# Designs tried in a protein design chat: VH-VL binders against Sushi domain-containing protein 2 (SUSD2). Part 9

Target 1, 195 residues: Sushi domain-containing protein 2 (SUSD2), of Homo sapiens (Human) (q9ugt4r445to639)
Amino acid sequence: RLASAFGDPHFVTFDGTNFTFNGRGEYVLLEAALTDLRVQARAQPGTMSNGTETRGTGLTAVAVQEGNSDVVEVRLANRTGGLEVLLNQEVLSFTEQSWMDLKGMFLSVAAGDRVSIMLASGAGLEVSVQGPFLSVSVLLPEKFLTHTHGLLGTLNNDPTDDFTLHSGRVLPPGTSPQELFLFGANWTVHNASSL
Short names: E, the ipSAE of ESMFold2; O, the ipSAE of OpenDDE; V2, 0.75 times the mean of E and O plus 0.25 times the DockQ between their complexes.

## First folded at step 5 (VH-VL; framework fv_miptenalimab)

Design a09 (at its last look DockQ between E and O 0.74; V2 from the best seeds 0.00; counts 0 for: pae E 5.0 > 2)
Fold by OpenDDE, look of step 7:
Structure a09 (fold): chain C 195 residues (1-195), chain A 123 residues (1-123), chain B 107 residues (1-107)
Amino acid sequence: as target 1 above (195 residues)
Amino acid sequence: QVTLVESGGGVVQPGRSLRLSCAFSGFSLSTSGVGVGWIRQAPGKGLEWVAHIYWDDDKRYNPALKSRFTISRDNSKNTLYLQMNSLRAEDTAVYFCARDRGYYDSGWAFDIWGQGTTVTVSS
Amino acid sequence: DIQMTQSPSFLSASVGDRVSITCKASQGISSYVAWYQQKPGKAPKLLIYAASTLQSGVPDRFSGSGSGTDFTLTISSLQPEDFATYYCQQLNSYPLTFGQGTKLEIK
């Protein structure tokens, strides 16, 4: 099942719910206790090609870890350039090789603007540059059914519970923009939990 | 009910400094997604954005004014400030503070305005 | 900077008329446009945000349209209280910028 985040930023949950959340900070895209999968993203204002800074935010970095795997972060190099990939907070170079076997994951870089990450669980991420921001796609196998939470929602073929807070409280599909923002903000990553 | 009330305007000589205040109620600048800004309007002219401050203390300035103007806040007082230094004749204007609708739905706009306070810079 | 070119600068019309004001952005700004109404001696009042969303409490004779670079504010049937100055604003990028304004006067 596929979920995505892109633009300023627009989210499509695993169950097909659409919403926009223009948060500023780091947020939980996905957590799954099944494999201790964690996907976090950083949202920041963008820089346009002419050097002007946008008011709207977009994803500028994505970090992923599953269990005791390596931590991989994919970020915009200069907000207007290509991608940088960090392994356990160290910048990787792909000048000689476009793929890498890591602990618990496989990493590949294409054309300097797209990164694919395959996790041991079968989960996958694709991170690509789209304008001044990143586009992130997360693909989960069926075994993750009912085992996810975060901004990308609960994978259970029920879109009505996709706005689930940390507390477990579910906001209705017709939630107001203000409440929806609070939903997004509710999934803020605190410093201690930041990948 | 959301309200904003500007104060601190007056007549000053060129080169002097002035600090404007904007007392607001009905909302908090500590609330995630909230922003407030200063907009000025010279006599008989259009609107000019001056500066903006967000809930996370991020500040943005009109590049033409950044070196002389400073925006700040006191959340405990629900007050926005604009410190204006080295004032010039062209700074003469009505200065408005206004609340931004915020980052909630990508629908940014100044939805609530104060009545404005007049600043006159003249010899 | 993103320039917002507003037209016309002056517009004369009669009660009941349909009028449109245009704002052109110097570059693409998606739908991050707001429209304001200002009367003499008063603060601006928000009419439209997100290019086409009517602010709460604003009469539905006001409408906004457009995306990218071309935006339009329309008043379907002018009322006496609608004679004022109107401004567009882009809120896409810093610095935030306004159109130069359109003064709508009674004919």
Scores: ipSAE 0.600, ipTM 0.861, lowest interface PAE 0.9, mean pLDDT 94
Fold by ESMFold2, look of step 7:
Structure a09 (fold): chain C 195 residues (1-195), chain A 123 residues (1-123), chain B 107 residues (1-107)
Amino acid sequence: as target 1 above (195 residues)
Amino acid sequence: QVTLVESGGGVVQPGRSLRLSCAFSGFSLSTSGVGVGWIRQAPGKGLEWVAHIYWDDDKRYNPALKSRFTISRDNSKNTLYLQMNSLRAEDTAVYFCARDRGYYDSGWAFDIWGQGTTVTVSS
Amino acid sequence: DIQMTQSPSFLSASVGDRVSITCKASQGISSYVAWYQQKPGKAPKLLIYAASTLQSGVPDRFSGSGSGTDFTLTISSLQPEDFATYYCQQLNSYPLTFGQGTKLEIK
């Protein structure tokens, strides 16, 4: 099942719900207790190619860890296009190889600026550049059914509960754009939980 | 009903400082996903954006004014401030406080305005 | 900085007329444009946001159109209360900038 975050920033949940949340800070895209999977993203204003700062925000970094795996962060490099990959907060080089077999995950860098991560659970991430921001896709195997929380929603084939707060409270259908802001802000990463 | 009320304007000499206040009600900056800011209008002239602050305390300034002007807020009083230092004759204007509606749906606009407070910088 | 150029700077018209005011951005700004009305001695009033969305409480004789660089505010049948100065504003990127204004006068 696929969920995405891209643009300023536009989210498509695992069950197909669409929303926009112009946050600033670090947010939980996905938590899944089944495998202790955590995916977090940083949202901030971007810099356009002409040097001007974007008015809205978008994703500029994403980090993932599953269980006791290595921690991988993918972020925008300080140039037009391009991605930088960090392994346990240290920058990786792909001058000799386009792939790495890491603790608990397999990492590959494709032509251009695309990074793919495959986790031991079968979960996968694909990260690419989109204008001044990242595009992130998360693919989950069926075993994650009923086991996900965060901005990418609850994977249970029911889009009506995708706006579930950290407390377990579900925002009703027809929630206003201002109330959706509360959903997004509710999933803010605290310092102790930051990857 | 949402309201914004500016105060603190007056006549000052060049080189002096002045602090403007904007008391707002009917919304909370910390919980609503909006911003508040200052726009000014010199006599007989158009509108010029000065600065604004968002719910997360992110602050943005007109680059021409950033060295002399500081925006801040006091959430316990629902009040926005503009500290203006080293005032010049060209800072003479009506200063409006306004709400920026749009971060939660990207439909940005200043949707509610105060009536303004007048600053005159004169020798 | 993105410059917003309004045309015309002055417009003379009669009650009942259809009027259009244009605003041109110096580079693409998607649909991040607002239109404001200002009467003498008063604060500006929001009319249109996101290029074409009518603000609540604004009469439906006002409409907005355009995207990219070229934007238009239209008043379909002028009323006596519509004689004012009109401003466009881009909200795509900092610094936020206004057009120079269009004064709509009684002919």
Scores: ipSAE 0.110, ipTM 0.640, lowest interface PAE 5.0, mean pLDDT 83
Fold by ESMFold2-Fast, scan of step 5:
Structure a09 (fold): chain C 195 residues (1-195), chain A 123 residues (1-123), chain B 107 residues (1-107)
Amino acid sequence: as target 1 above (195 residues)
Amino acid sequence: QVTLVESGGGVVQPGRSLRLSCAFSGFSLSTSGVGVGWIRQAPGKGLEWVAHIYWDDDKRYNPALKSRFTISRDNSKNTLYLQMNSLRAEDTAVYFCARDRGYYDSGWAFDIWGQGTTVTVSS
Amino acid sequence: DIQMTQSPSFLSASVGDRVSITCKASQGISSYVAWYQQKPGKAPKLLIYAASTLQSGVPDRFSGSGSGTDFTLTISSLQPEDFATYYCQQLNSYPLTFGQGTKLEIK
């Protein structure tokens, strides 16, 4: 099943719910206790090619770890306009080859500045550049049904509980934009759990 | 009721400093998605954005004013400040504080404004 | 900086008239435009945000349209209380900028 976040940033949950959340900070896109999977993203104002800074936010970095795997971060490069990949906080080079077999994940870089990550569980991420922000897609195998939490929703074929808070409380359908922003803010990453 | 009330304006000589205050009620700057800014208007002229501060303490300034003006807040007092240094005749204006509608969607705007406080820079 | 240019700067009209004020951005700003009404001695009042969405409590004779660089505020049937100065604002990029204003006066 597919979920995505792109642009300013627009989110599409695993069960198909659409919403927009202009966060500032680091947020949990996805947590799944089944495999101890964590996907976190940073949202911040964009910088256009002419140096103009946008008021709106978008994703500028995404980081992933599953169990005891390596921690991989994909982020916008400040000056190149492309992508930069970090392994346990150290920048990687792809000049010799377009792929790496890491602890608990497979990483590849394709034409058009696309980064693909496949985790041991079969979960996958695809990251690309769209304007001044990242476009992120997450693919989960069926075994994750009923095991997900975060901004990308609860994967259970029921969109009515996609706005589930960290505490487990569900915001009802028809939630106001103000309440929806608080839903997003509720998934803020705390220092101790940051990737 | 959401209200914003400016104070601290007055007549001041060129080269001096002045600090404006904006007391607000009915909302908190610690609430995610909230921001407050200063907008000024010279006599008979249009609106000019001065500075803005967000819930996460991110501060944005009009580049023409950044070297002389500082925005700050005191959450315990629900008060916003604008410190203005090296004042010039062209800083003469009504200074409004206004609440940013918020970040929750694409509906950005200043939705609630104070009545303004007048600053006159004159010898 | 993004420059916002309003046209006309001055508009003379009669009660019951349909009037339009145009705002042009020097570069693309999507739909991040707000419109304000200001009466003499008063603070501005928000009329429209997101280029076309009416603020709660604003009469439905006010409407906004446009995206990208060209935006229009329309008053479908002018009322006596509508004579005021109108400002557009872009909130796409820093610094935030306003149009120069359009003064709507009785003909």
Scores: ipSAE 0.402, ipTM 0.757, lowest interface PAE 3.0, mean pLDDT 86
ESMFold2 (binder alone), look of step 7: mean pLDDT 91; pTM 0.942

Design a10
Fold by ESMFold2-Fast, scan of step 5:
Structure a10 (fold): chain C 195 residues (1-195), chain A 122 residues (1-122), chain B 107 residues (1-107)
Amino acid sequence: as target 1 above (195 residues)
Amino acid sequence: QVTLVESGGGVVQPGRSLRLSCAFSGFSLSTSGVGVGWIRQAPGKGLEWVAHIYWDDDKRYNPALKSRFTISRDNSKNTLYLQMNSLRAEDTAVYFCARDYYDSGYWAFDIWGQGTTVTVSS
Amino acid sequence: DIQMTQSPSFLSASVGDRVSITCKASQGISSYVAWYQQKPGKAPKLLIYAASTLQSGVPDRFSGSGSGTDFTLTISSLQPEDFATYYCQQLNSYPLTFGQGTKLEIK
């Protein structure tokens, strides 16, 4: 099952619900207790070619950890215009090879602008640059049915509960834009849980 | 009902300082997706954005004014402030306080105060 | 800074007329445009945001269109209460900037 986040940022949940959330801060894209999978993303204003910051936001970093695996963060490189990959908060170099076999995950870089991560559970992430922001796709195998929470929704073949808050409360279909902002803000990452 | 009420305007000499206040009700600046800003309008002229503050304390300034103006808030009083230093004749304007409200990925100044007048003259 | 240029700066019209005000951005701003109405001695009032979305409580004779660099505010059948100054604003990037204003007055 595929879910994605791209642009300013637009979200497509695992059950196919589309929405836009123009957040500022760090948010839970996905958490799944089944394997202790955590995917977090940072949303912040973009930078135009003339150096001006946009009011609109998009994803600029994404971080992932599953169980006791290494922690990998993929972020926009401030100076090079491409992607930087961090392993346990230290910047990685791909000058000698385009792949790494890490603790609990396999990581590869294609053409310097696309990063793929495959986790031990079979969950996968693909991160690329789209304009001033990141495009993130998450693929989950079927064993994650009924085990997901976060901005990318509850994977259970029922899109009517995709706007489930951290408390377990469900916002109904046709939720107002103000309530959608509250849904997004509800999945904010706090310091103690940040990757 | 959402309301914003500006105060603190008056006549000041060039080089002096003045602090404006904006008392608001019907919303909280602690609420995600809410910001409040200052917009000014010189006599007979158009609108000019001055400064903005968001629920997460992110502060933004017009670059032409950043060195002289400071925005701050007191959430316990639901009040916004604009500290204006080294005032010049060109700062003469009506200063409006307005709520910046998020809707479907877009922001806009949806509710405005009536304004307070600042006149800088010798 | 993104410059917003309105045309015309002054418009004279009669009740019942269809009038249009244009706003041009010096660089692409997608749909991050709002339109405001200001009457003498009053604060501005939000009419349209996201280039084309009508603010709650605003009469449906007002409409907005455009994306990228060219935007238009249209009043389909002018009413006496519509004589005012209109401003466009870009909310795409800092500093936030407004057009110079269009004064709509009775013929």
Scores: ipSAE 0.011, ipTM 0.576, lowest interface PAE 9.0, mean pLDDT 83

Design a11
Fold by ESMFold2-Fast, scan of step 5:
Structure a11 (fold): chain C 195 residues (1-195), chain A 124 residues (1-124), chain B 107 residues (1-107)
Amino acid sequence: as target 1 above (195 residues)
Amino acid sequence: QVTLVESGGGVVQPGRSLRLSCAFSGFSLSTSGVGVGWIRQAPGKGLEWVAHIYWDDDKRYNPALKSRFTISRDNSKNTLYLQMNSLRAEDTAVYFCARDRYYGSGSYWAFDIWGQGTTVTVSS
Amino acid sequence: DIQMTQSPSFLSASVGDRVSITCKASQGISSYVAWYQQKPGKAPKLLIYAASTLQSGVPDRFSGSGSGTDFTLTISSLQPEDFATYYCQQLNSYPLTFGQGTKLEIK
């Protein structure tokens, strides 16, 4: 099952629900107790090539950890684009090779600033640059069915509960833009839980 | 009802400092998707954006004013502040505070509710 | 910075007239435009956001159109209370910038 976030940012949940949420701060894209999988993203205003700072927001960093694995963060390297990969807050170099076998995950970097992460569970992430923001895709194996929470929705073949708050309360179909912003804000990451 | 009320304006000599306040009611800057900004208007002239603060404490400034002006808030008092330092004659203006509200769908925002303004006159 | 240029700067019209005010951005800003009305001695009032969406409580004789670089505020059948100064604003990029204003005066 594929879920994605890209652009300003547009979200597509695992069950296919589309929405836009222009957050400012760090948010839970995905959490799954099945394997203690956590995927967090930072949303902030972008910077265009001419130095102009956008009013709209997009993803500028994504961090992932599964169980007791290493913590990997992928972020925009600078204002004009390009990716930086951090392992437990240390910047990695891919000068000698395009891949790394880390604790609990496999990392690879491809031409065009594309980073792929494969976790021990079979969960995968692909991160690339789209304009001033990141494009993020998350692939989950079928065993995660009924075990996901966060902005990317509840993977259970039922899109009507994709706007589930941290409390477990579900926002009904036809959620207003104001309520949709509250859904996104409800998945804010606080310092104590930040990767 | 949502209201914003500016205060702290007055006549001040060049080079001095002045702090403006904006007391608001009917909403909270702790609410996601809300920001409050300062917009000024010199006598007989148009509107100029000064500074902005969001619920997450993200602060944005007009680059021409960033070195002299500081925006801050006190959520417990529902009050926004603008600290103005090294004032110049060209800072003479009516200073408005306004709520910047998120309308959703494509990241649309607008200043939906404004205060009446407080006048700052910088003269010797 | 994105420059917002309004045309005309002054407009004379009569009650019942259809009037249009244009606003040109120095670069593409999609639909991130708002329009405000300001009466003497008062704060601006939001009329239109997202280039074409009418703010709640604003009379439907006001309408907005345009995208990219060219935007228009239209008032059909002008009323006495509509004589005011109108401002466009771009909300696409920082710093936020306003047009110079259009003063609508009784003919």
Scores: ipSAE 0.051, ipTM 0.631, lowest interface PAE 5.9, mean pLDDT 84

Design a12 (from i03 with heavy chain D105G S107G G108S)
Fold by ESMFold2-Fast, scan of step 5:
Structure a12 (fold): chain C 195 residues (1-195), chain A 125 residues (1-125), chain B 107 residues (1-107)
Amino acid sequence: as target 1 above (195 residues)
Amino acid sequence: QVTLVESGGGVVQPGRSLRLSCAFSGFSLSTSGVGVGWIRQAPGKGLEWVAHIYWDDDKRYNPALKSRFTISRDNSKNTLYLQMNSLRAEDTAVYFCARDRGYYGSGSYWAFDIWGQGTTVTVSS
Amino acid sequence: DIQMTQSPSFLSASVGDRVSITCKASQGISSYVAWYQQKPGKAPKLLIYAASTLQSGVPDRFSGSGSGTDFTLTISSLQPEDFATYYCQQLNSYPLTFGQGTKLEIK
């Protein structure tokens, strides 16, 4: 099952719900207790090539860890327009090869514009550059059915509960833009749990 | 209903300072996604954005003014301030405060949706 | 800075006319454009946001269109109360910028 976040940032949940949330800070895209999978993203204003800062926000970094795996972060490179990959907070080099076999995951990179991550569970992430922001896609195998939480929704073949708060409370379909902003803000990462 | 009321304008000599206030009701700057700002208009001229402050205390300034102007707020009083220093004749304008309708949803909702009546600042010798 | 240029700066029209005001951005700004109406001695009033969405309470004779760099505000059948100055604004990037204004006057 696919879920994605891109642009302003626009989100498409695993069950197909569409929404937009212009957050500022770090947010939980996905948590799955089944394998202790955590996917977090940073949203902030973009910087255009002329140095102008955008009012809208988008994803500029995404980080992932599953169980006791290595922690991998993919972020926009400073003033380069490409991607940087960090392993446990240290920048990786892909000059000699386009892939790495890490603890609990496999990485591959296309020159400057796409990073693919495959986790031991079969969960996958694809990260690419879209203008001043990241485009992120998450693929989950069927075993994650009923085991997901976060901005990318509850994977259970029922889109009516995709706006589930951290408390377990569900916002109804037809939620207002103001309530959607509060839904997004509810999934803010606390410093202690940040990747 | 939402209202914003500016005050603190007047006639002031070049080089002096002046602080404007904007008292608002019907919303709170503590609400996630909300912002308020200052827009000015010189006599017979168009609109010029001055500064904004958001719920998370993020502050944005017109680069031409940021060295002389400071935006601040008092959430307990629902009041926005603009501290203007080293005033020049070019700062003569009506100063409006306006609600930035916020980051609710996408940019499809962005606008300055409610404006105050404005307060006049005249910088002359 | 993103410059917003309005055309025309001045427009004379009669009640019942269809009028259009254009606004051109110096760079692509998607649809992050708002239009305001200002009458002498009054604060601006929001008419349209996101280039084409009517603010609640605004008469449906007002409409907006455009994306990227070229935007248009249209009044389908001009009424006496519509004689005012109109401003476009980009909300894409800091600093936020307005067009120079279009003054709509009675013929």
Scores: ipSAE 0.468, ipTM 0.777, lowest interface PAE 2.5, mean pLDDT 86

Design a13 (from i03 with heavy chain G102Y Y104D D105I S106L S107T)
Fold by ESMFold2-Fast, scan of step 5:
Structure a13 (fold): chain C 195 residues (1-195), chain A 125 residues (1-125), chain B 107 residues (1-107)
Amino acid sequence: as target 1 above (195 residues)
Amino acid sequence: QVTLVESGGGVVQPGRSLRLSCAFSGFSLSTSGVGVGWIRQAPGKGLEWVAHIYWDDDKRYNPALKSRFTISRDNSKNTLYLQMNSLRAEDTAVYFCARDRYYDILTGYWAFDIWGQGTTVTVSS
Amino acid sequence: DIQMTQSPSFLSASVGDRVSITCKASQGISSYVAWYQQKPGKAPKLLIYAASTLQSGVPDRFSGSGSGTDFTLTISSLQPEDFATYYCQQLNSYPLTFGQGTKLEIK
């Protein structure tokens, strides 16, 4: 099952719900207790080619860890430039090879400044540059059915509960734009849990 | 209902400082997706954005004014402030405060939906 | 900075007329445009946001269109209370900028 976040940032949940959330800060894209999978992203204003800062925000960094695996962060080196990959907060070099076999994950860099991460569970991430922001796609195997939480929704073949808060409360049908913004803000990363 | 009421305007000499206040009711700046800002209008001229502050304390300024103007808030008083330093004749204007609200979660559109009546600042020798 | 240019700056019309005001952005701003009405001595009032979405409580004779760089505010069947100054605003990027205004006067 595929979920994605890209652009301003536009989100597509695992059950196909579309929404936009212009956050400013760090947010939980995905949590899954099944394998202790955590995917977090940072949202910031963008920069246009002429140097003008946008009011809209987009993803500028994404970090992932599964269980006791290494922590990998993929971020924009600059707002119009390429990607930078960090392993446990240390910058990696791909000058001599395009792949790395890390603890609990396999990482590769492809032509066009695209980073792919495959986790031991079979979960996968693809990160690329789209204008001044990141485009992030998350692929989950079927075993994650009913085990996901966060901005990318609850994977259970029922889109009506995709706006589930950290407390477990589901925002009802007819949720206002203001209330839906609260859904996004509710998934803010706290310092203690930050990757 | 939502209201915003500006105060603190007056006549000041060039080089002096002035602090404007905007008291608001019917909403909280701690509410996610809400911001408040200052927009000014010189006599007979158009609108110029001055500064903005969001629920998460993110502050944005007109680059031409950033070195002289500071925006702040006091959530316990439901009040927005604009500290204006080193005032010049061209700062003479009506200063409005306005609420900026997130209207469309799907597209991320914002707009200034509620405005105060304004407070007049005249910088004159 | 993104410059917003309105046309015309002055417009004379009669009650019942259809009038259009245009706004051009110096760079692409998608649909991040709002339109405001300001009556003499009063604060501006939001009419339209997201280029074409009518604000609640605004009469449906007002409409907005456009995307990218070219935007239009249209008033069908002008009413006496519509004689005012109209401003467009881009909300795409900082600093936020307004058009110079269009003053709509009775003919």
Scores: ipSAE 0.006, ipTM 0.587, lowest interface PAE 10.6, mean pLDDT 83

Design a18 (from i03 with heavy chain S107R)
Fold by ESMFold2-Fast, scan of step 5:
Structure a18 (fold): chain C 195 residues (1-195), chain A 125 residues (1-125), chain B 107 residues (1-107)
Amino acid sequence: as target 1 above (195 residues)
Amino acid sequence: QVTLVESGGGVVQPGRSLRLSCAFSGFSLSTSGVGVGWIRQAPGKGLEWVAHIYWDDDKRYNPALKSRFTISRDNSKNTLYLQMNSLRAEDTAVYFCARDRGYYDSRGYWAFDIWGQGTTVTVSS
Amino acid sequence: DIQMTQSPSFLSASVGDRVSITCKASQGISSYVAWYQQKPGKAPKLLIYAASTLQSGVPDRFSGSGSGTDFTLTISSLQPEDFATYYCQQLNSYPLTFGQGTKLEIK
């Protein structure tokens, strides 16, 4: 099942719920206890090619870890305008090869600044550049049904509980834009759990 | 009810400094998503954005004013400040503080939804 | 900087008239436009945000339209209290910029 985040940032949950959340900070896109999968993203104002900072926010970095795998972060490069890939906080070079077999994951970089990550569980991430922001897609195998939490929703074929808070409380359909901002803010990453 | 009230304006000589205050009620700048800013208007002229501050202390400035003006806040007093240094005749204006609605809306539908009445700054020799 | 240009700069109209004010951005700004009304000696008042969304408490004779670079504020049936100066603002990029204003005067 596919979920995505792109642009302003617009979110599409695994159950197909659409919403927009202009956050500032680091947020939990996805947590799944089934495999101890964690996907976190940073949202911040973008920078246009002329150096002007956008007022709207979008995703500028995404990080992933599953169980005791390596930690991979994909982020916008400040100077080059392309993508940087970090492995356990160290910037990787793809001069000699376009792929790496890491602890608990496979990573590849394709033409056009596209990074693909495949995890041992079969979960996958695809990250690309879209304007001043990242476009992130997360693909989960069906075994994750009923095991997801975060901004990308609860994968259970029921979109009415996609706005589930960290506490387990569900915001109902028809949630106001103000309440939806609080939903997003509720999934803020605290320093101790940051990837 | 949400209100913003500016103070601290007056007549000052060129080259001097002045600090404006904006006292607000009905919301807190420590609340996630809140932003407030300063907008000025010279006599007979249009509106010019000066500076903005957000709940997370992110600060934004008009590039023409950044070297002379500093925005700050005191959350315990629900007060916003604008420190203006090296004042020039061209800084003569009514200075408004206003709340930005954008982060009260998950979609980022920004606008200045509540404005103070303004405080007048006159830079004259 | 993104320049916002309003047309016309002044407009004379009578009560009951339909009036429109346009605003052009020098670059694409999606729908991140707000419209304000200002009466002499008063602070601006928000009328419309996100190009077309009416602020609560604002009469429904006010409407906004447009996206990208061209935006319009329309008053469908002008009332005496509507004679004021109107400003558009882009909120897409820093620095935030306003149009030069349109003064609506009684004919």
Scores: ipSAE 0.344, ipTM 0.751, lowest interface PAE 3.4, mean pLDDT 87

